VHH binders against DNA replication and repair protein RecF (recF). Designs and how they scored, part 22

Target 1, 363 residues: DNA replication and repair protein RecF (recF), of Pseudoalteromonas atlantica (q15zz5)
Amino acid sequence: MKLDSVQIRNLRNLQHVTFKPSHGVNFILGINGSGKSSILEAIHYLGFGRSFRTSKHKNVIQNEQESFTVFCECLEDSTTQRLGLSRSINDTVSVSINGIKGNKVSDLVSLLPVQIFTPQSSDILLGAPKLRRKYIDWCLFHVEHSFLTCSNAYSRLLKHNNALCRKQQVGYANPQRVYWTDLLAQYGSELTEFRNAMMTRLIPLITSNLAQFLPEFCVEISYYRGWEKGLELNEALTKSADRDYKNGYISVGPHKADVRFKISGKPAQEVLSRGQLRMLVAALQLATTQCLMSYTQKTCIFLLDDVGAELDAAKREVFIDRLLESNTQLFVTAIEEHQLEFIDKYQNKKMFHVEHGQVREES
Key: E = the ipSAE of ESMFold2; O = the ipSAE of OpenDDE; V2 = 0.75 times the mean of E and O plus 0.25 times the DockQ between their complexes.

## First folded at step 9 (VHH; framework vhh_podentamig1)

Design m5 (at its last look DockQ between E and O 0.56; V2 from the best seeds 0.00; counts 0 for: pae E 5.9 > 2, SAP .722 > .668)
Fold by ESMFold2, look of step 9:
Structure m5 (fold): chain B 363 residues (1-363), chain A 121 residues (1-121)
Amino acid sequence: as target 1 above (363 residues)
Amino acid sequence: EVQLVESGGGLVQPGRSLTLSCAASGFTFSEYDYSWYRQAPGKQRELVAAIYGGSTLYADSVKGRFTISRDNAKNSIYLQMNSLRPEDTALYYCAAELYWDFSGSEPFDYWGQGTQVTVSS
């Protein structure tokens, strides 16, 4: 689904901003501190329910305001939808879909697949395995309708089973622990099946993209499911039970899964330069965009923050071209127009200038 | 202020029914998934039922006897408890959990104060 209009109120320095983006590529120009990243943050809120810059929603609310609001009109399968999200100083959220309040954040974000590429996006590779699991899970969330339910059930059961481990650690045994462990294994196995299927779809796409972005490397991509090969999950949980009770947490399962990237047997993050790591991330994010389009016909909204700092000029153009080939609506921030020397080739584009929290469309 | 307030507990004879309610306030009700937990004297708190994404999950000991439901218009969740047994005697807690998070933070939990259910002759 593509944004036809965006309205932002009281978000950081954006008091009241309205603009109508192109369905193609939108270039947002401004000096640092002008509000250009705040425009992306507003759109990110529509697609994730949260900021990419802070976990504290109140830090996003304009000073002396009680809330911020982001609204949009967008097109899906020839129908127009009106979507809104508001976050308040007491950390509450309000979601409006076609004028109806009381919706879940997941109802909103499922309608607007959003991806973002920022200076911090290399954390997918350099950070904890949780970030690589979330990479897979974003695609599953948008492609597989039953994924969220399964993931939530597993998370609750994991929390419950961890609590049982801590009780056992101090001498309090639960007579139903086998039941809860079996239930954890049931949902954990289902979650793992979702992830295995998604990796089978993503690996060829990533590999194809890497031939263009990192042609000098052969990157081996593998998925570690979170427990020993050759065991069912219930068997693995039984095998680790004594250790888990001593340590106070469940140590095996899909919550321990990881995606591994290797070059000649070594972790890719130990071989690649920082610029090469950014190209690997670009290949990964292009792959999920491609997967979304191929399996759901959904349009991805893609946010490129600080494109001049993250990609050299040739690679910026290639990345944007590949995203547009996937019918993606793009929003690109930059400081100066010379960082975008290639933009004249795009016919379906708009230019916006951001100054002191005000947005102006270039003629 | 976030609040989960349970009600509907009481003393009931074995084989009878009871409906527990949990009223939620101070947060967006539809954003969360909901669960009932119980804790009997001297025992660990245990999950009884959960409602998430239109689906339900039940402890084996209550399957077929208990039903969890939610009413988004009233910001309330319910636990219908049929064919009650003495083993169901416990303090019953309502919990609200946010389990959708792509940013990597753990789910944030809210708990009620509980409502006592006593099944006795």
Scores: ipSAE 0.039, ipTM 0.532, lowest interface PAE 5.9, mean pLDDT 85
Fold by OpenDDE, look of step 9:
Structure m5 (fold): chain B 363 residues (1-363), chain A 121 residues (1-121)
Amino acid sequence: as target 1 above (363 residues)
Amino acid sequence: EVQLVESGGGLVQPGRSLTLSCAASGFTFSEYDYSWYRQAPGKQRELVAAIYGGSTLYADSVKGRFTISRDNAKNSIYLQMNSLRPEDTALYYCAAELYWDFSGSEPFDYWGQGTQVTVSS
C-alpha cells in the first residue's frame, strides 16, 4: 500500500500535521530540529509500531500530552485503508484499522512494509548478528504469513529453555527438559527453513545491486544458521547440552544465526570505508524491497533520513532511482536544497518544507 | 499500573478440577502472549501452559489434563485444570509477554502474584 494521506498529532514538535504525499518520491526539507525526522518517525510507527530513534515512547509524545497519534489513508488496488496508531504515556498502544479499534500492532505493520535508511543503518554490518537476523526477518514477516507465528513460538520456547538451563535441581536428561528442547528444535528448524529460503532469494538480488552500488568489490555473502553444519538442530542441542546447562543458556539455534559479508576473505566492514558500507547497506535494503515486490506485489514505503549526510550525490540518485524502480513510495529528508539537485528529473514527486513543526507542501 | 491478578486457586482432592483465572489491566491485552507458570515448594518455577501466537503449548506433565484459554474482551486468561494430582500442588502464576518482536526489542514480561493450588486427599 501507498500512503495517500498522513495525519500526525502530538508527536514531538509536531502538534498537528496533515499532508498528502506523492505516491512516488517525497522530499522533506528543513533545518535541524524542524521536525523532518519526526515525520519519518511517525511513518515508522505505522510500519513498525515503534520509533527508530528511541525505545521510549514517552519521549516521542509531545510535552504535556498524554498520547500521540499517527493516522493514514492508504490506497491498494483502488481500495482505501484507514490506519491509525496511538501511543500513550503509559506505554499502551491503540491500533485502528478501518475504524475498528483493538487491533494488534502486528496487524497494522503487516499492512505497511516500511524500511528506513539512517546514519545508523550501517550498524547492520557493524553491529551484532541480531541486526542481520532482523534484516532477514523483516522480509520474512512481510513475505511469509506463517513466519511470525513460528518466530514468536521459537522466541518463547527459547526463553523457557534458557530458564530450564538455569535450573540446578533437574538434570539435563530430565524428560521435561527433553520435551521442551524437542519443541525448541522443531520451531527452530522451521524458522531456519524460512530464513534459508529467504536468503536464497536475497543473495542474488544483493549481488546484483552491489554490481551497481559497489562495482569495485566482490562481496561474498554467506548465511550461518546458528549451529554446526551437518547436524539437525536437535542433534546440535543435544551436543551442546552440557555446556548450555553449565552456562545457563542455549548456545545453538537460529537465535545465533548470522549473515556474513566478506571481501577477499576478510570481513567487509574491515575492508570498506564508511561510505562504501552505506552502499552495501543500501544494496541490502533495496534487495528486500525487490524481494517484497517480486513475491507479494506489495509496495514498500522507504524512508531516507538525511540522505545528504549518508551518501554522495551520485549514489543518492542511484539509490533513489533503484528504489523507485521497485515501486516504492519514498520519503527523503534533507537539510539543504542543493542536496536534492537531481529532484527535477522525477515526475511523480512532491516537496515539503518543515518549519517549527509545521509542514507545507511546495506548490 | 500494570496488574495481573490470579484467582480460582484452592484446596482440592485428587481427581477434581479447578479453573484459574488471570485478569490483566494497565497494558494492551491483545499485544501480549500469556502463560501459566507454577512453583512448588523447593522447586523452581516451571511453565505449565502458554498461548503463543494463537498456538497452545503445555508441559508434558499436564498435557491432556490442563487447558489454557484467553478472552480478549475480558482481558483474561484461564487455566482449566482437570484430573488434578498431588504433584500439581504449587503456586500458579500468570505471565504476560509481548506478542511480537518485530522491532527487535526485548519483550516486557509481567507477572501476577500467584494463586495457590493444593491437591491433597
Scores: ipSAE 0.114, ipTM 0.602, lowest interface PAE 2.9, mean pLDDT 90
ESMFold2 (binder alone), look of step 9: mean pLDDT 80; pTM 0.796

Design m6 (from c11c with A50L Y99T D101L S103T Y108S H112Y; at its last look DockQ between E and O 0.60; V2 from the best seeds 0.00; counts 0 for: pae E 4.0 > 2, unsure alone 62.9 < 65, SAP .743 > .668)
Fold by OpenDDE, look of step 9:
Structure m6 (fold): chain B 363 residues (1-363), chain A 123 residues (1-123)
Amino acid sequence: as target 1 above (363 residues)
Amino acid sequence: EVQLVESGGGLVQPGRSLTLSCAASGFTFSEYDYSWYRQAPGKQRELVALIYGGSTLYADSVKGRFTISRDNAKNSIYLQMNSLRPEDTALYYCAAELTWLFTGYTPSDEDYWGQGTQVTVSS
């Protein structure tokens, strides 16, 4: 889906904002603190149910307000969808789909594939393995209908099994433990199959993207599934059972999975400069966008926050071009117009100016 | 204020049925997964049943006998217990956990719990 209209209420400095984005690329200009990132944050809530800036929803609600609301009309296959999300200071959430309330956030999120490229996006490479799992899982969520159920099941089972590990009264050889562990293995194996399949799709795309984004490097990409090669998950769980019960947590499985990037046998993050790492991340996110399109024919909403600070002019243009080629709807924030000198080449574009929490479309 | 209130417990004879209810308030019901736990005297609390979305999981000891269900309109969770056995005697707890994926929540060990309802199966 592509956003046809967006309404924002009481989100940080955005008291009441309404705009109609282009289905192509939307440039959002404004000085620091004007509210550019808040606009992206609003869209991010529609795609994720959460902010990319904070884990605390209360901090996103405008001062002295009880809640914020993000609403959009989306167009897909000539059908208009009305989507809304509200977060309260009490951490309650309300989701509306076509006027029907009481929907889950996941229901909303499933309708709007959103990605964001920010200064922190490099954390996918620099941070914990969880971030790389999330990278894969985002794509799976949007392309594999059964993924969510499987993932949720595994998560719950993992939690329970961890709890069993912490309870010394239940020995690891207990029949009940075995039962729950077997279930964990079942869903974990399924989850891993999803991830393997996705990675098989993504790696060629990433590699292709890197040929353009980082031609000077050969990046080796590998997927670690979270347990020893050659073992089934149930075998691995059995093998680690004593240790796991001693430590109080399950130490093997998809929750320990990772994606590894190497250059000449070294971790990519040790070889690449900050700018180069950003290009690698760009290649990754482009790949998931490409995968989404090819697999589902869905369009992705892509948010680029402060693109002028993140990428040089040449790389910005290339990244935007490649995203648009994948039929993405783009939102690009910038501080100064000179950062966007290449925008004239785009026919389907809009320019927005943000000042003091107000949004004005440039005519 | 977050509340989970269990009800429906009592004394029943073996082979009988009982339905437990858990009423939730103070949070967005649809954003959570729910479970029933039980704790027998001198034993650890154990998972009995879990419902996540439209899917369910059961402890091996209750499979085929117990059914967990939810009613979003009533913000309630139920546990239908059939063919009750003396070993089912326990304090039964309802628990709520925020749905893991795409809720903005990092999974933690923090769950919402009710105070429990006593189920006693005795001849």
Scores: ipSAE 0.355, ipTM 0.720, lowest interface PAE 2.2, mean pLDDT 91
Fold by ESMFold2, look of step 9:
Formats: sequence, C-alpha cells, structure tokens
Structure m6 (fold): chain B 363 residues (1-363), chain A 123 residues (1-123)
Amino acid sequence: as target 1 above (363 residues)
Amino acid sequence: EVQLVESGGGLVQPGRSLTLSCAASGFTFSEYDYSWYRQAPGKQRELVALIYGGSTLYADSVKGRFTISRDNAKNSIYLQMNSLRPEDTALYYCAAELTWLFTGYTPSDEDYWGQGTQVTVSS
C-alpha cells in the first residue's frame, strides 16, 4: 500500500504534522535536529510497531505528553484504508484500522510493508546472526500467512524448554520434558522449512542485484539452519541434550540459524570496504522488495535516512532507480540541498522542508 | 498497574469440572499470549496450557480434558477443566507474555503473573 496522507501528533519534536506524500519519491530536507528522521520514525512505526532509534517507546513521546499518534490514509487496489497507531507513556498501544480499535499491531504492520536503510544498516552484515535472521523473517512475515503463528509457537516452546534445562541443571526432574522437546522439534522443523524455501527464492535475487552493485566480487551466499547436516531436528536435540542441560539452554535449532556471505572463502565483512558493505545491504533489501512484489503484489514503502552520508551520487541514484522500478514509495532524507541535485530526473516526486518540527511542501 | 486476577477455583470431586477465569487489566490485552500454569504442593511450577494467536498447546497430562480460551472483548482468559483427577490439585496461575516476534525480534522477558486460584480435587 502507498501513503496518501500522514498525520503525526506528539512524536519527539513533531507536535502536529500533516503532509501528503507523492506515491513516487519524497525528499525530506532539513538540518540535524529539525525532525526529518522523526518523520521516518513515524512511518516506521506504522510498518514495525516500533522505533528504529530506540527500544523505549516512552522516549519517542513528546515531552509533557501522554502519548504519540501516527495516522495515515493509504491506497491499495483502489481501496482506501485509514490506519492509526498510538503509544502511551504507560507503554500501552492502540491500533485503529478503518475506525475500528482493538486490533493487534501485527494486523497493522502486515498491511504496510516498510523497509529502512540508515547509516547503521551495515550492522546486518557486521552484527550478530539475529540481524540476518530478522532479514529473512521480515520477508516471511509479509509473504507466508502461517509464518507468524509458527515462529511465535517456536519462540514460546524455546523459552519453556530453556527453563526446563535450567531446572534439570539444578536437579529438578520434569516428566513432561520429552513431550515439550518433541513439540520444539516439530515447530522448529516447520520454521526451518519456511526459511529454506525463502532463501531459495532470495539467493538468485540477491545474486542478480550484486551483479549490478558489486560486479567485481563473487559473493557466495549460504544458509546455516542451526544444527548439523544429516540429522533431523529431534535427533539433534537428543544428541545435544546432556550439554544443553549442563549449560542451561537449547544450543541447536532455528534460533541458531544464520545467513553467511563469503568471498573467496572469507567472510564478506572482512573483505569489503564500508561503502561496499552498504552496497551488499542494498542488494539484500532490494531482493526482499522484489520478493514481496512477486509473491503478494503489495507495494513496499522504503525509507532512506541520511542518503548523502552513506552513498555517493552514482550509487544513490542506482539504488533509488532500482527501488522505483519495483513500484516502491520512497522517503529520502538529506541535510543539504546540493545532495539532491539528481532529483530532477524523477517525474513523480515531492520535496518537503523540515524546520523546528514543522513540515512544508515545496511548491 | 498491570494485573491478572484468577478466580473459579475450589474443592471438587474427581471426575467433575471447573472453569477458571483470569481477568486482565492495565495493558493492551490483544498484544499478549496467555498461559495457565500450576504448582502442586512441594512441586515446581509447570505449564498447563498456552493460547497464542488462534492456536493452543497443552501439557500431555491435560490434553483432551482441559481447554484454554480467550475473550478479547472482556479481557479475559479461561481454562475449562473436565474430568478432574487428584493429581490436578494445584495452585493455578494465569500468565501473560508479549507476542511481538515480527522479524526475529527477541521478545521481552517481561512476564506478568496472577496470584493464583486453588483447585483441590479430593476423593
């Protein structure tokens, strides 16, 4: 879905902001501290239910206010949707879909696929495997209707099984132990099947994108499912049981999965420069955008924060061009006007200026 | 201010039924998964039933006898306990855990628990 209008109330320095974005590309210009990243944060809340800048929702609420609200009108297949999210200082959430309250955050975010690219996006490659698992799972969430239920079941079973391991470490016996471990294996196997299928689709797309973004490298992409080859998950859990009970946690399964990127046998993050790592991330995010479009026909909203700091002019133009070719609605922030000299080539665009938490569309 | 309040416990004969209720307040009810746990005298707390999204899971010892359900309009969770046995005697707790696991995001370890309601099954 594409945003027709956005209304933001009491989010950081944005007291009351309303604007009507282009369905194409939207350029948001302002100095640091003006509120431009807070506008992206508001849209990010609609697509993720949380901030990309902080884990604490109360830090996003404007000083002396009890809550913030983000509201939008959006279009999909000629149908207009009215969507809203509010977070309160007592850490409650309210979701409204077409005037009806009491919806789950997952109901809202499933309607608005959002991706973000920031100066810190290289962390998907440099950071822990959980970030690469989040990459796969974002795509699965939007593409596979059964994924969320399966992943939630696995997560709850994992938490319970870890607690049983800790009790066994202290000598407590639980006669239901094998039962709960068998359920963990069942849901873990299903989760792994989802992820294997998704990686099978993503790898060709990533490889094709890398031919454009990093043509001088041959990047080998592999998926580690979280346990050794040749065993079913229940067999792996049985094999690791003594170690797991002594250590107090389950050490094998899809919660240990990873996506690995190698160049000539070495981790790509040890070979590539920072600029090259950003282009690898761009190739990854373009691949999930392409996958979403092919599976669901839904459009993605893509947020590019601080485009001038991380991409030179040629690279930013290529990335934006490829995103627009995927029917993506873009929101791009920049500090200085000269960083946007390339925008004259785009026909469906709007420019917004942000000052002291106020937004003005350039005529 | 988050509260889970269990009710419906009591003394019953083997083979009979009880319905436990858990009223939730102080948070957004729809954002959580709910569980019933029990703790028998001298035993550690154990998971009995879990409801998450539209799905349920049960301990093997209660499958086919117990049913967990939720009513989002009343912010309440229920445990229908049929064919009760003396080994079901325990203090029963309602628990809530945040279900937001969108993109591999690790859920908060923040759990909420009630004070419990006693179920005693006595010949």
Scores: ipSAE 0.328, ipTM 0.729, lowest interface PAE 4.0, mean pLDDT 85
ESMFold2 (binder alone), look of step 9: mean pLDDT 79; pTM 0.795

## First folded at step 11 (VHH; framework vhh_podentamig1)

Design q1 (from m4 with A50L; at its last look DockQ between E and O 0.60; V2 from the best seeds 0.00; counts 0 for: pae E 3.8 > 2, unsure alone 62.7 < 65, SAP .781 > .668)
Fold by ESMFold2, look of step 11:
Structure q1 (fold): chain B 363 residues (1-363), chain A 121 residues (1-121)
Amino acid sequence: as target 1 above (363 residues)
Amino acid sequence: EVQLVESGGGLVQPGRSLTLSCAASGFTFSEYDYSWYRQAPGKQRELVALIYGGSTLYADSVKGRFTISRDNAKNSIYLQMNSLRPEDTALYYCAAELTWLFSGTEDTDYWGQGTQVTVSS
């Protein structure tokens, strides 16, 4: 679904903001501190149930206010949807879908696939494997009906099995240990099947995008499932059991999985410049956008925060063009219009100016 | 803030049934996964049942006898315990854990104070 209107109340410096975005590309201009990233944060909240800027929800609520709200109207196959989310200082979240309250946040999030590209997006390559697992899992969440249930089961079983390891470490053996470890292996194997299938879909798309964004390099992309090749997960868990009990945690399984990017046998992050790493991330995020469109017909909302700092001018235009070709609604922040000198070629666009927490559409 | 209050415990004869309830207060009930744990005298706390993402898992010792369920409209979690045995005697705890996709600002587990179940003839 694409947003027809957005209303934001009491979010950072945005007291009451209403605007009607284009279904194509929306440029949000303003000086640093004006509120332009807060507009993206509001939309991000609709798609994730959380902020991309802070883990502390109190920092998102406008000073002296008890809550913030974000509402939108959007179209899906000629059907109008009215979606709302509010979050209070006491961490209470309320979701409204078409006038019906009490919905789950996951119901809202599944309706609005959102991606964001920020100065911190290179962390997917430079950071811990958890970030690369989240990259795969975001796509799986929106594409595969059963993924969330499987992922949640594995996470809970892992927590329980880790607790059993800690008890064994101090001399207590649970008589149901094999039962719980077998369940962990079952759900871990299923989770790994989801991720293998998704990587098979993503790698060709990433490779194709890299030919355009980083033609100088041949990036080798592989998926490490979290345990040695040739073993079933239950066999790997048995093999590591003594170590796991000594250390107090499960050391093998899909929670140890990673996506590896290599150039000439070396990790890509050791070869690529900072700007080249950003282009690799752009290729990755374009691939998930393409995958979403291909398998679900869902419209992705894509947020480009501070585009002038993240991409050189030629690559900005290419990235935006490729996203629009993938049936994407774009929201792009920038300080100055000259950072987007190619804007005139887009007919389905809107320009918004943000100043002191107020938004006006350029006529 | 989520608060968990267990009820429904008591003294019951072997072979009989009990239903435990866990009343949660707060607006985010539907976004948490819920578990029942128990701790028998002289033993370690153990997981009994887990409800997560619309699915359930049970400890082997209670499978086929116990059923965990949730009622989002009443912000409540239940444990139906059938065919009770003296070995089921324990203090039973309700716990809530935030789902991985929608974790809030703080990843905090919530626990109730427990309700006593005693199976004795």
Scores: ipSAE 0.337, ipTM 0.738, lowest interface PAE 3.8, mean pLDDT 85
Fold by OpenDDE, look of step 11:
Structure q1 (fold): chain B 363 residues (1-363), chain A 121 residues (1-121)
Amino acid sequence: as target 1 above (363 residues)
Amino acid sequence: EVQLVESGGGLVQPGRSLTLSCAASGFTFSEYDYSWYRQAPGKQRELVALIYGGSTLYADSVKGRFTISRDNAKNSIYLQMNSLRPEDTALYYCAAELTWLFSGTEDTDYWGQGTQVTVSS
């Protein structure tokens, strides 16, 4: 879906903002602190149910307000969807889909694939394996309908099994332990199959993108499923059972999965410069967008925050072009107009100026 | 204030049925997964049933006898217990668990005070 209209209320310095974005590329220009990132944050809430800037929703609510609201009208296949999300100071969330309240955030998110490229996006490479799992899982969530159920099941089972590991009365051979571990293995295996399949799809796309974004490097991409090769998950769980019970947690499974990027046998993050790492991340995110489009025919909303600071002009242009080729709706923030010197080439575009929390469309 | 309040417990004879209810308040009910736990005297708390989305999981000991369900409109969770056995005697707890989308970092668990179920001839 593409956003036709966006309404933001009481989100940081955005008291009341309404704008109609282009279905192509939307450039948002403003000085630091003007509210550009807040606009992206609002859209991010629609796509994720949370901020990319903070885990505390209370801090996103405008001062002295009880809640913020983000509302949009979206169009897909000539159908208009009305979507809304509200967060309250008490951390409650309200989701509205076509006037119906009480929906889950996941229901909303399922309708609006959103991605964001920020300075922190490089953490996917530099940070913990969890970030790379999230990368895969985002794509799975939007592409595979049964993924969420499987993932949730595994998560709950994992939690329970961890709890069992901490209980003294539940030994290795305890029937209860065996039963729950078997279930964990079952859903874990299914989850791993989803991820394997997705990675099989993504790796060629990533590689293709890297040929353009980082032609000077050969990046090897591999998926570690979270337990040793040659074993089924139940076998691995059995093998690690004594250790797990001693430690109080399950040490093998898809919750330990990772995606590895290597160049000449070394971790990519040790080889690549900051700029090059950003291009690698760009290639990754482009790949998920491409995958989404190819498998679901859904359009992705793509948010580029302060792109001028992250990529040089040539790289920015290439990245934007490639995203647009994948039928994305783009929102690109910039501080200075010169950072957007190539914008004239785009026919389907809008320019917005943000000043003191107000948004003005350039005519 | 977050609250989970269990009800429906009592004394029943073996083979009988009982329905437990858990009323939730103070949080967004629809965002959470829910479970029933029980703790018998001198035993550890054990998971009885779990509902996540539209799917359910049960302890092996209660499969086919117990059914967990949810009503979002009433912010309530239920545990239908059929063919009760003396070994089902326990304090039953309702729990709410939050798992954020994409393996989010926010895990919140809320617990009720429990309702006593006693199965005895």
Scores: ipSAE 0.769, ipTM 0.900, lowest interface PAE 0.9, mean pLDDT 93
ESMFold2 (binder alone), look of step 11: mean pLDDT 78; pTM 0.785

